# Ledger of designs, part 80: miniprotein binders against q56419

Target 1, 326 residues: q56419
Amino acid sequence: MEGRTLEEVQEEVFKRHGVLVPKKELEDLAKALEEAGLLLTEKVEARLKEEEEKLKRERPMRLAGLSYPEGEREARAFLEAFRASYPGEGEEARVLLMPHLEPSRVPEVYGAALAALEKTPPPERIYLVGVAHRPLKEKAAALPVPFQTPFGPALPDLPALQALDALLPFELFNTPLAFREEHSLELPLFFLKGRFPEARVLPLLVARRSPELGEALKVVLRDFPGLLVLAVDLSHVGPRFGDTPLTRTLAEEARRRDLGFLERLAEGEPEAALAFLGANPTRIDGVEVVASLLPLLRERKGKVLAHRLDLEAPTLSAVGAGTLVL
Short names: E, the ipSAE of ESMFold2; O, the ipSAE of OpenDDE; V2, 0.75 times the mean of E and O plus 0.25 times the DockQ between their complexes.

## First folded at step 9 (miniprotein)

Design r15 (at its last look DockQ between E and O 0.46; V2 from the best seeds 0.00; counts 0 for: pae O 3.3 > 1.5, pTM E .703 < .8, SAP 82.152 > 70)
Fold by ESMFold2, look of step 9:
Structure r15 (fold): chain B 326 residues (1-326), chain A 104 residues (1-104)
Amino acid sequence: as target 1 above (326 residues)
Amino acid sequence: SMEEKIRELAEKLAKLAQELAELVAQGADPEEIEKLLEEFIRVVLELYELTKEMNNPEAEYWLEMTIELVWEFLDAFQEGNVEDAVEKLMYIAEAAAFLAEALS
């Protein structure tokens, strides 16, 4: 996202804010697609097949040098800076809700997550549940391979993943490509691996709410205890997300929705949190994850440590991020 | 009804996305691609304005994904990343199909 000029961003906002796409841009796109033809489609399909095979062995860093430093020493300093951006103390977490928004946009929210991890005994494994930003064939997916980080590979907990797969009525491992670009796992994992270098990971994505996933995870967590992490963002408002331009009123509503959602989760009332959102008019990102994991969230009380609605003034949009410990 | 209109648009979008992918694969006439792409974008923009009318969490998920993928698709061409644009078009077609199913 960085590296774009203001003019480029504003043109995108105008196009997405309900104005017609200029005919010249459509003509240029049509010509590029025609030139792409069958040969380019075959090239893309071949490349994706090759990348899918690589993802069956490991998931490489995609955001090193972009969202976090590639070198280990610089990465540790990065973690320390983020922790310092939240001067408060955390609380022990059995369940942690943290964002997957670009870290530099919400440093104190990630800092709050680090503060919680300071109070949390090192887990044997982390159930890392993100949000799929590419289609899944099933309601949820996992990728049982090492995820590379500047702190070394985050190794998969294969026995726990196998147990989870065996309990589900759908194939859990059938969409490796969905993990290729998935920042909702990579960004939180950077922070988690930095704090818990020995923990293994269950990297999970939710596309659609799956009561079956929550029921299965409740069983697996009993036999394979660990830290449950909901790697989700909150409200998404403004033209970038299919909404009218950001106004003070819309921003206030987004904050109210974010905090009301988090506070009801903190009261151990996940069904009430979902009911509070109703049709989810501010498009809180975490609803499908929470709806999937109801059995793991009920009656688990905790605390909201941080929240920010991050404004994208050039795009007239905003994204909410929060840190909740249960 | 508003829900019926959204379903109609979602079905149309899924069909348009599939037709776009097929036309690209066939090396079709640029004028045919341009016409279909223009209609595709118009439907996306109409759905864009109607997204807050959804009271179906599954459909809302797919609609939000589709909208974001369309902008990634357009951005890819503006940046000259034609292979990435084709990849995004393939994901758009899949997401739009799931959206249409969620509304049926």
Scores: ipSAE 0.401, ipTM 0.721, lowest interface PAE 2.7, mean pLDDT 84
Fold by OpenDDE base, look of step 9:
Structure r15 (fold): chain B 326 residues (1-326), chain A 104 residues (1-104)
Amino acid sequence: as target 1 above (326 residues)
Amino acid sequence: SMEEKIRELAEKLAKLAQELAELVAQGADPEEIEKLLEEFIRVVLELYELTKEMNNPEAEYWLEMTIELVWEFLDAFQEGNVEDAVEKLMYIAEAAAFLAEALS
C-alpha cells in the first residue's frame, strides 16, 4: 500500500469495499467551502457544545420518521406489524437480549422481542444497556434525562442511577454527546416504551468491558428491581467490516458464531459464550456488554427465540441479530 | 510486533484525521486535501487488514469503532455534508487515540 497514488487507493477501496471517494466531489466541496468562507471547526465545536447543553434536559428523537414513525398512532401500528412478523409465542423475560439494528432489516427478531415482552409483567424500571458507537471517557456511561419517543418521554430512574453511580469507581454520568445519536438505545427504547409506557429507564452505554458495572448492577437490582435489556447486535461480516464479499462459508461461520454465543448464554454460561468466540473473528457486537454483565447472566437459563443474518446487498455485507430470553 | 505496528498506525491515523478535519473545515486547496486523504485511506486499509489478526479485545473494540466511523465519514463526505464529515473526523481522531492507548 505504501507509495500508491490516490487513484490506485480509490480503486482498491471501491473494488474491495464498494465505497468510492470521488475526486469531483472533493473538488466541489473544497470550492463550496472556499466560497462560504466558513471555519467549520469552530462552527462544529459550537454546535456540539450547544447539543451537550440540550442533553442536560432531554434526549430528542433522532430516528423518528426514518427508522420508525413519529406519530403515536402510526407508531402503534408499527409495533403491531413487527409483532405480527414473528409467528411464535414469547416467554417471560427477566433478561432480554435484543438487537439494535435498523428494524426493517430484521422485523421478526424485533417481533420475537415483543412476543417476550407480552409475557413479561410490567417492570417498574428497565435497565437498557446498549453499545457505544462513539468514544466514551469511561468504560461505561449513563444519561440521566428523559428520552423522547412517539409514546411520550421515557423518564429516567434517578434514584437507581444515583445508586449505581455511587458503587462505580468512575463517574457514570460522562460523555453525554455519545448518547445524542446512539441508535443502540433509541431503537430498542421505541419497542420497550411502546410496551411498557409507565416504566422508568436507566439508559446505559458500554464501550469497554467493565466487571465493576455488573457487580454494581447486581447490588442495585436488589433495591431497585427491574427488567435487564441487552441491546446488542451479533456478527458483522463482509467488505464493510474488512472481509471479502459474503460467501456461503462466511455466512455459515457468522451463523455458527451467533448461535453458539446465544445458546451458551441460554444455558447460563456467559463465560463459555465469550470463550467460544475467542478473538471474535466475526465481530459480534455485544461482547463488551456481556463481559460487563457476567454476574447478572450466570446460571440463568433461557431460550433463543429468533436469529437472522441480514444481507446488506449494496456492500455484500451482513449483520447478525438475535433475541434471547433469560 | 503486530501490536506495535497497529499502535503506530493508530497514532498516525489520529493525527491525519485531525489535520484532515482542519483542512476540510478551512476550505483548503483540493490538492492538499486529496494528498492527505490518500494517506488517511492507506492507513485505514492497513488497519483493516490487521484487524483479522488482532487478539486484544480492548484494542479490537476501538479498532472496530474507528472503522465504523470511517465509513460514516466517507458517507458524509460523499454526500457533501461538510459539517458531519468534520464531526466524524474528530470522532475518528478520538477513537484512534484510544486504540493507540489500548496497545500502550
Scores: ipSAE 0.038, ipTM 0.555, lowest interface PAE 3.4, mean pLDDT 87
ESMFold2 (binder alone), look of step 9: mean pLDDT 86; pTM 0.851

Design r16 (at its last look DockQ between E and O 0.16; V2 from the best seeds 0.00; counts 0 for: pae E 6.6 > 1.5, SAP 77.206 > 70, placed apart)
Fold by OpenDDE base, look of step 9:
Structure r16 (fold): chain B 326 residues (1-326), chain A 104 residues (1-104)
Amino acid sequence: as target 1 above (326 residues)
Amino acid sequence: SMEEKIRELAEKLAKLAQELAELVAQGADPEEIEKKMEEFIRVVLELYELTKEMNNPDAEYLLEMTIELVWEFLDAFMEGNVEDAVELLMYIAEAAAWLAEALS
């Protein structure tokens, strides 16, 4: 929409889809977007620039008081409750796959992640790789600033981030605004910071598969060892995602694909895991992340600790979540 | 209450986003998509105006997220990227559901 008139937008939508969006509604929407600071007017551009400048200093909490407690005491009780929701014991992780779904939906899956972290020696740094739910200028991005948490700021590992940037064919420090509201980093980071308060963090987002990222990280990890965390969800099925309401057959297919994906990863066969999904008809969220990190996942054996397909009853839709240790 | 009304609108938005996602994904009749799109936009606008009046920072944040996603959806839709448009509608539904939950 950048640089287009409302009439041009209306015409384009009509030409492509045969849909005529009413001009008045578009005008009202444009006004709302402008007031919200989302429309690329001078005012909005100025606001976005201001927000971008703020993100040069720190990334504030966005989901504190919503998805997790803001206060440290309450946040610690929250961690303990989530850990208690998983009855099993964890294993030491060198690579941890965990969800970024709303924690209250899949408490035992996050509990399994916490169980794994209990068996993991405190890392010097955490490579936290999330999914970009916003467009990135490049295939992947990083934000080299402190991320606020109830446990204090998660500080970036600047030397490791710089080493990674130097090995990539594109600028790693791109699209800072994509990090402003990205829950795929914020939610996992709450649990990670709570468990490892002294660890530095490399907050990374993947929008599109980047084999270069995996190769670069493999080199960086030799000089800058740490815990690799894949913050990804699994299948997305039902009306919210373009399917019919959840049925037994659809749920079984989602579970089959989720578990088949995780099990192949657990056997150290990430290429087989991707091949197993094919066209990814159940929309596994973490495909681009896994495809980017193949060099780091190959021949690593591990264990699936938890899996859940969580029903969202109001929409008759479901999202898969899992915890895998390698 | 205003909070209850905003919650109801957020729930309605989540439902509309899902319904619109289905229509777009299936390549439904343009008139049906148009009608659903109009309803969708109206709910977004109403939700924005009411949330702005409430002056709740948490609700304002979730609404801002929702509106950003709506803009991205419209862009993807205009570009003819059906897959991205459907995905963005799903994220709108999720954001709207979070807003509803935050106000419950």
Scores: ipSAE 0.027, ipTM 0.424, lowest interface PAE 4.7, mean pLDDT 86
Fold by ESMFold2, look of step 9:
Structure r16 (fold): chain B 326 residues (1-326), chain A 104 residues (1-104)
Amino acid sequence: as target 1 above (326 residues)
Amino acid sequence: SMEEKIRELAEKLAKLAQELAELVAQGADPEEIEKKMEEFIRVVLELYELTKEMNNPDAEYLLEMTIELVWEFLDAFMEGNVEDAVELLMYIAEAAAWLAEALS
């Protein structure tokens, strides 16, 4: 079993599937799925259409008043408080890895990201790559509309987004509703827009690793230079995530995995970073984004500025967050 | 309730998708893959027979995404593309888990 190649497994599945699984039952499933789609109520379809139509024009704030203030003046003060929570200096970033975990849980990690942005010349555009927390119809998606923030709208870079869409083997603008409540874009964007109010944004989500996305982005970034941001969290450990109760040993392993991953990325060795995680036993959610973006991360050296494994005492679980500049 | 039934089916679907992904990736016994596939298909069919009973926009979205992923999985599986089939089953498991949570 462990000596088989991917190609051998593919051949065996195809051969045995074609012989053993009745084609009729698969055809019955397809018919039922078509009928289910036809049975959706007019009201449900109309409501989904209205939500989707709103998202085709703009993406409103969903976390104002919850994770950050709604008013601009209060939001600027809030942003400065986060910078103050990190006493260190940043470094110029061409690529920035930052979290999307609730900011109040990891204030110094977001502060480190702000410190890096202080050293970074204002980019014309930001490639903001988050993690889809809702399923996408494809491996990745974008939403080419203004994202509202307390600092004003973050305008999309339409020419760059259209160039990216043209290079992919699937429709990039494929799941508008997935963006409706996607905090992996909204939370980092608050910090990025606050620091770079004139930058346009490419709001991107990865659901599953997409090597084609990384290759396409390498081409697009050549013609449309900008800041690449990986908005990802790290380890997820404990009962909330399917583990045994969080122990000191599990927490130490999660921290080791987080830092080992970040350090290998900082060495310009993203393939080694992925290999280090193996089966990803602590469920670092940055893996799919990194695996998609390999061409943009290779040989790019940098520094880990901050890390925190944040304990969720009520759930006996923890989530890791880090800040890396490349 | 209808939502409770959908929740339980979504939890079952998530588990079946994970188990099927493991069997397919390992190149397991064809009889075991066939039986797991039949269970998977029947749960998907039962779940989708209940789509008209939804009145939860997050669950409606997640069910729509689950439907699309099942279509993609069927295409990959029928073509013998093991890599895509396994990955799609894992995303189906995630979508089903989110659906179950949305109905909690």
Scores: ipSAE 0.014, ipTM 0.442, lowest interface PAE 6.6, mean pLDDT 84
ESMFold2 (binder alone), look of step 9: mean pLDDT 83; pTM 0.818

Design r17 (at its last look DockQ between E and O 0.54; V2 from the best seeds 0.00; counts 0 for: pae E 5.0 > 1.5, SAP 71.335 > 70)
Fold by ESMFold2, look of step 9:
Structure r17 (fold): chain B 326 residues (1-326), chain A 104 residues (1-104)
Amino acid sequence: as target 1 above (326 residues)
Amino acid sequence: SMEEKIRELAEKLAKLAQELAELVAQGADPEEIEKKMEEFIRVVLELYELTKEMNNPEAEYWLEMTIELVWEFLDAFEEGNVEDAVERLLYIAEAAEFLAEALS
């Protein structure tokens, strides 16, 4: 819209209608518009409260038709196309690191994850650990409800979630709204549910590093074995993330940090991986998750299957994505 | 101190995000929105510079969330999706408040 003062509005009305509207009436109109704006803000807040209550029962698909197909048959074809994007062989995974970046931007990275899943015996449950992109009341959270997918609902593993909650010094089920739009769970879940339709899920978010979460998960995984998935992206560089425009030097540094991080994780040395990043100048997305889950990553050796630093040309920015099997 | 300065700026950011949300929601004068948005962005950039020098992972976490939300707000605003734009600004205000509280 065009910037307008009361005088400019009055002049425009005069030109259109051939009469000057009194300043008092313009002030009354401005007041009414301001009140309508306040009501819209209150309406948004009320809608968020309603969404929160609905999320206590189920988590609907939000990215169907945007990031993946809504229909089951089309979704299965989508999975096969992504698998075909990675011509290599996978490895069996007890722990899988995979991205949550828009799938079409890094098809071979998701394809590598699918290749790993092909070599992995179907688990009874999946511990899906994403990155919170909205404020959480605690360092971590879970949402113990069905997550809808084109392949049917991904059912929560309530006994395992309850066991985990009981071991933490905070309530695990603390911020339902944080899950409403959380793509770091929804995008990986599409691929995981498509390959393991019978697996139940523990949908977990990490906001800030929580050593307590990792210690508790180590205990829970002993009693409730399953696949641990770290659904994280790597470097975030460029103007979209507060940097200068992407240069060859910045891209080279981001790749070096991504690969150095993944390689140290693959050596079973998660503390060394974190130390390698220092202050994390390329903003690797997975740092808080890895720092939380140290007990589950120590001494577990594996393999980096894929990596891409994905260029976002319109913003001169890039995001790293990788697939790691432990 | 550096932490006190960051806390004060985070509190200012929370107020600016709330004020911008109100202006966007009411369809205020584009010049008023642009002026408030410029002040808002300037504070985000200053916070980014200070937290980077501080080498504080907790502060960096909240600021990174804020930056992501700012881009989501701008995308929603460009699309004309007023409700989503306002929602993002409310989340930004909340994240900035948590940043300030973490440094208290």
Scores: ipSAE 0.238, ipTM 0.693, lowest interface PAE 5.0, mean pLDDT 86
Fold by OpenDDE base, look of step 9:
Structure r17 (fold): chain B 326 residues (1-326), chain A 104 residues (1-104)
Amino acid sequence: as target 1 above (326 residues)
Amino acid sequence: SMEEKIRELAEKLAKLAQELAELVAQGADPEEIEKKMEEFIRVVLELYELTKEMNNPEAEYWLEMTIELVWEFLDAFEEGNVEDAVERLLYIAEAAEFLAEALS
């Protein structure tokens, strides 16, 4: 944009304030503002670089005291309350699909996940596959560092992560900054670490469908068995996501797509689940994750334990969440 | 073509995001920021409308990410968190570039 000429700014200041600012002073001010802006940008870049260096050592909590309690005692009470919100019993999981939405919005869905975990023998390791809400350099990424939780650090399974990296056609350990604020890992990990304190974790993010990831994981799981967790949300509808305000018709369509997706997964037909969504007009969050993990989801039968479409009233938008055991 | 138009808009969005980041970082005149923001939002909305008609999962992904980041930016900006607002705008620029690349 052709910036206002200094003369135009001078005239405007004179018109508004009755003060004629000398051109030299305006030039100095403009330069100072430009320098200040450049300095701030440099400061932000320097901060990001520092944060990236920190992420080589550990991933700190970002949502402690906001989405979940920071203290261990309070965190345990939090888990118990969420478990209590689901009145049913769980089933043993080899694969668990659970949400990563703000826990307070869908407590019974997280409760269902906890119920499933109660019936699941403690795994040696957890493959936690989340959704990247930040750009990744590759289709998928991992962060091979401890993730902080109120229950202590979730330690990475380095041997399994290295085995996975060796089988992928791209560098798995990419884009560490994408993990810094990624709630799709942090929120599920709170519940998983609380239930399985001794389990190692493979924190994985998927940005775009990677069939190579699923094939590689299938091989790795033979030598490094563990629980597979898909941390995904379902439909995203309403103004926040570019739709009209939530209506009965829109909500029914979102629920239909969510349940249709989950039911086909429960039948061991992940390709049918993807096909059922087509162009994914209700924006099911977990599509790229499921598409990446097809080899691990095929022929596995399971059960949908919970589903909710939660209204965000201020924006008249809604997000679907579900819990599925395979 | 529709794809070409979306690509051009994505490139435009990337540029606007960077320009807006500079304005916000500099503490520019609120009217100037507002004007740039209006243009920025208009491009986002147009991208959204056009991409809905296109069956390209990669483009849809980057668009969704862009929209989420836009909300995060607006929140940070409204809260007066200039550093976070600038950071989010930089991420929007990156996401928009990836969107453009997905359509190349």
Scores: ipSAE 0.052, ipTM 0.601, lowest interface PAE 3.2, mean pLDDT 88
ESMFold2 (binder alone), look of step 9: mean pLDDT 86; pTM 0.863

Design r18 (at its last look DockQ between E and O 0.79; V2 from the best seeds 0.00; counts 0 for: pae O 3.6 > 1.5, pTM E .775 < .8, SAP 71.985 > 70)
Fold by OpenDDE base, look of step 9:
Structure r18 (fold): chain B 326 residues (1-326), chain A 104 residues (1-104)
Amino acid sequence: as target 1 above (326 residues)
Amino acid sequence: SMEEKIRELAEKLAKLAQELAELVAQGADPEEIEKKMEEFIRVVLELYELTKEMNNPEADYWLQMTIELVWEFLDAFMEGNVEDAVELLMYIAEAAEMLAEALS
């Protein structure tokens, strides 16, 4: 790749990944910025500082009107439609694994989660563990503020969060900006708040495996019982993720990895699930979360309710999603 | 080694992302931005090629994050959302630094 022109690189990116970075648009943008005399670095820094200060009080909705309805009435109809998309019945969950993918891509998988929640007694609190898609200063983080939803704010369980922080070897309340746009919490929380409006929430993000988190949570759960939710996606394959365009062989491998992972979790063998993935060549999203929560997943038997590998046609890529109750 | 090569590329990407962010934020001339973008894209593509050959779970996480952020950056940039593009380049730089650290 050394010595290629911008045009050659653009063509290669387009051919391999379905993305074209338009040279003309780059030129026009650069010219517009020059003419405007904008120092965007200072503006961005100021914006980020302001957003960080706001996040000390609440986490606003970012995907309302995009991924789900903003209005409560419409939001309830949305929940009902998603539940209807799954024809089966759920089971009571003590641990729920569900996706955080765009809901419209995998409606029946979210429907399966809702079916499980219908069979679950209302918890006092929900431990919602998502995946960090932004860098964290520590292996895991929490944001101890209300999260806005169409059903009202999801209130944090401050006593439980404080108990968790006290047991961790690092500061739990780190990197608040990582929560600002994090859909791995926002999307699942929509469904959870809609079903359990009175439940308090512990919004947690995992960046890297933290065995300490699982051990700490195991202790905290004794004094602060609740529903554990793993908001994770499964395989990520295709050009968006560094693969060739989706083929039958690649899709079959992704499905094999997804189902093999979920089935071993359903058998109460989380270490076996991780071992089965090895180097994780299909990039299962939830690996670091599962690796962090091993003490809570061991010996728990359950059932896989749904799975889908969803094609993103514009990029010829696919993402796996599943629902598991333990 | 493969890991050393990925580390070097990650370090290079982090630097390029920061430099590109500065150029875009300052409204540099199109030719300079284009040149930096070319270098940036080349390093990204090389990282893509090496992704499947790496067997380090911690490094793999940061590599995946870096790749995802690059896609978000390209989308934001193509849409003309300059503020988001600059912010995303800063995150790419951070993720790439963490990737390099994971391989040290």
Scores: ipSAE 0.034, ipTM 0.485, lowest interface PAE 3.6, mean pLDDT 86
Fold by ESMFold2, look of step 9:
Structure r18 (fold): chain B 326 residues (1-326), chain A 104 residues (1-104)
Amino acid sequence: as target 1 above (326 residues)
Amino acid sequence: SMEEKIRELAEKLAKLAQELAELVAQGADPEEIEKKMEEFIRVVLELYELTKEMNNPEADYWLQMTIELVWEFLDAFMEGNVEDAVELLMYIAEAAEMLAEALS
């Protein structure tokens, strides 16, 4: 080993990521696995296969009781509380950018999204575009099944999804497992379904920028009009994301980049927004979605309704969230 | 070159994640798991350091996914969620392989 003990590596991880990996917990886990752990890989693979088959029929709630209430009554009260967290008025959205960060961390940002939805005529369908947090087989994917919510199932718009699939140079319905735990769809969908209970959904994930997706969506939206939602977060800074512990300087830079990105999008200049970020040193996660959807964002002007860079104290890290109406 | 170093580390990380998942899944000796984890974490930290200022959007995407998956793995591991921990190491290996491919 080149010169470092486990303790030294643990200390380095702590300094970079804000958490210790205690040697004792490693030892305890290994002992428990020795007593129980034969063929665990096969058990995991079997579980994944079962989950994949279920996802071909429906996508269940994964965050009920964790990020939002499971019961419908409590879920409606939850929405009301979030709307109340934003005292301002919204504007009609034809395109809405909203976060997928844990709602309790940025209540006024989700409240701003709700305020925008109040001004938005109920759409026939919602194009919900999130960020893949698991590998996709292609640059983008969809899952054409009902997504369960406390407000009932969000039904897929199958004709629009099939039209989209037909226009792409790859199979759109390609990675069901990537949707299993994907909060970038589930968290925004809770708010969207609560406000638009009759809208159908196109649940879409972007892994890597796909100009083909944006061109195809431009065509599909002409025949299947609806609300386009970019469910993305902004800067990711601090040890959780590979930086040193959050400093005032890093937080100020993250806020500046978040707002500069959003403002350029609000001016209808998505290419300028991407160019402004350059190498994306604060890791705004919306860049791949914006880069995919350029044809739908160009020359569409709007307004930034809210922004927050939220501190995650245990990890000395922060994530930015914003609400933009176009 | 910087990209060559990152590619080598990503390939190494993918291999380490696979090996660590196998050791964890089979209940290997704690000392063996500890040594593999130490090497795994060191590679993660070096990969993170080398990828700053890189202007390759595809590589940036896979690296960011890898880093976030490592955090999820650590959470699952610390909670004793062994099946989740093994699953996350499998995703980490896949993301690291895709990172290496993005730099080829």
Scores: ipSAE 0.552, ipTM 0.808, lowest interface PAE 2.1, mean pLDDT 85
ESMFold2 (binder alone), look of step 9: mean pLDDT 86; pTM 0.865

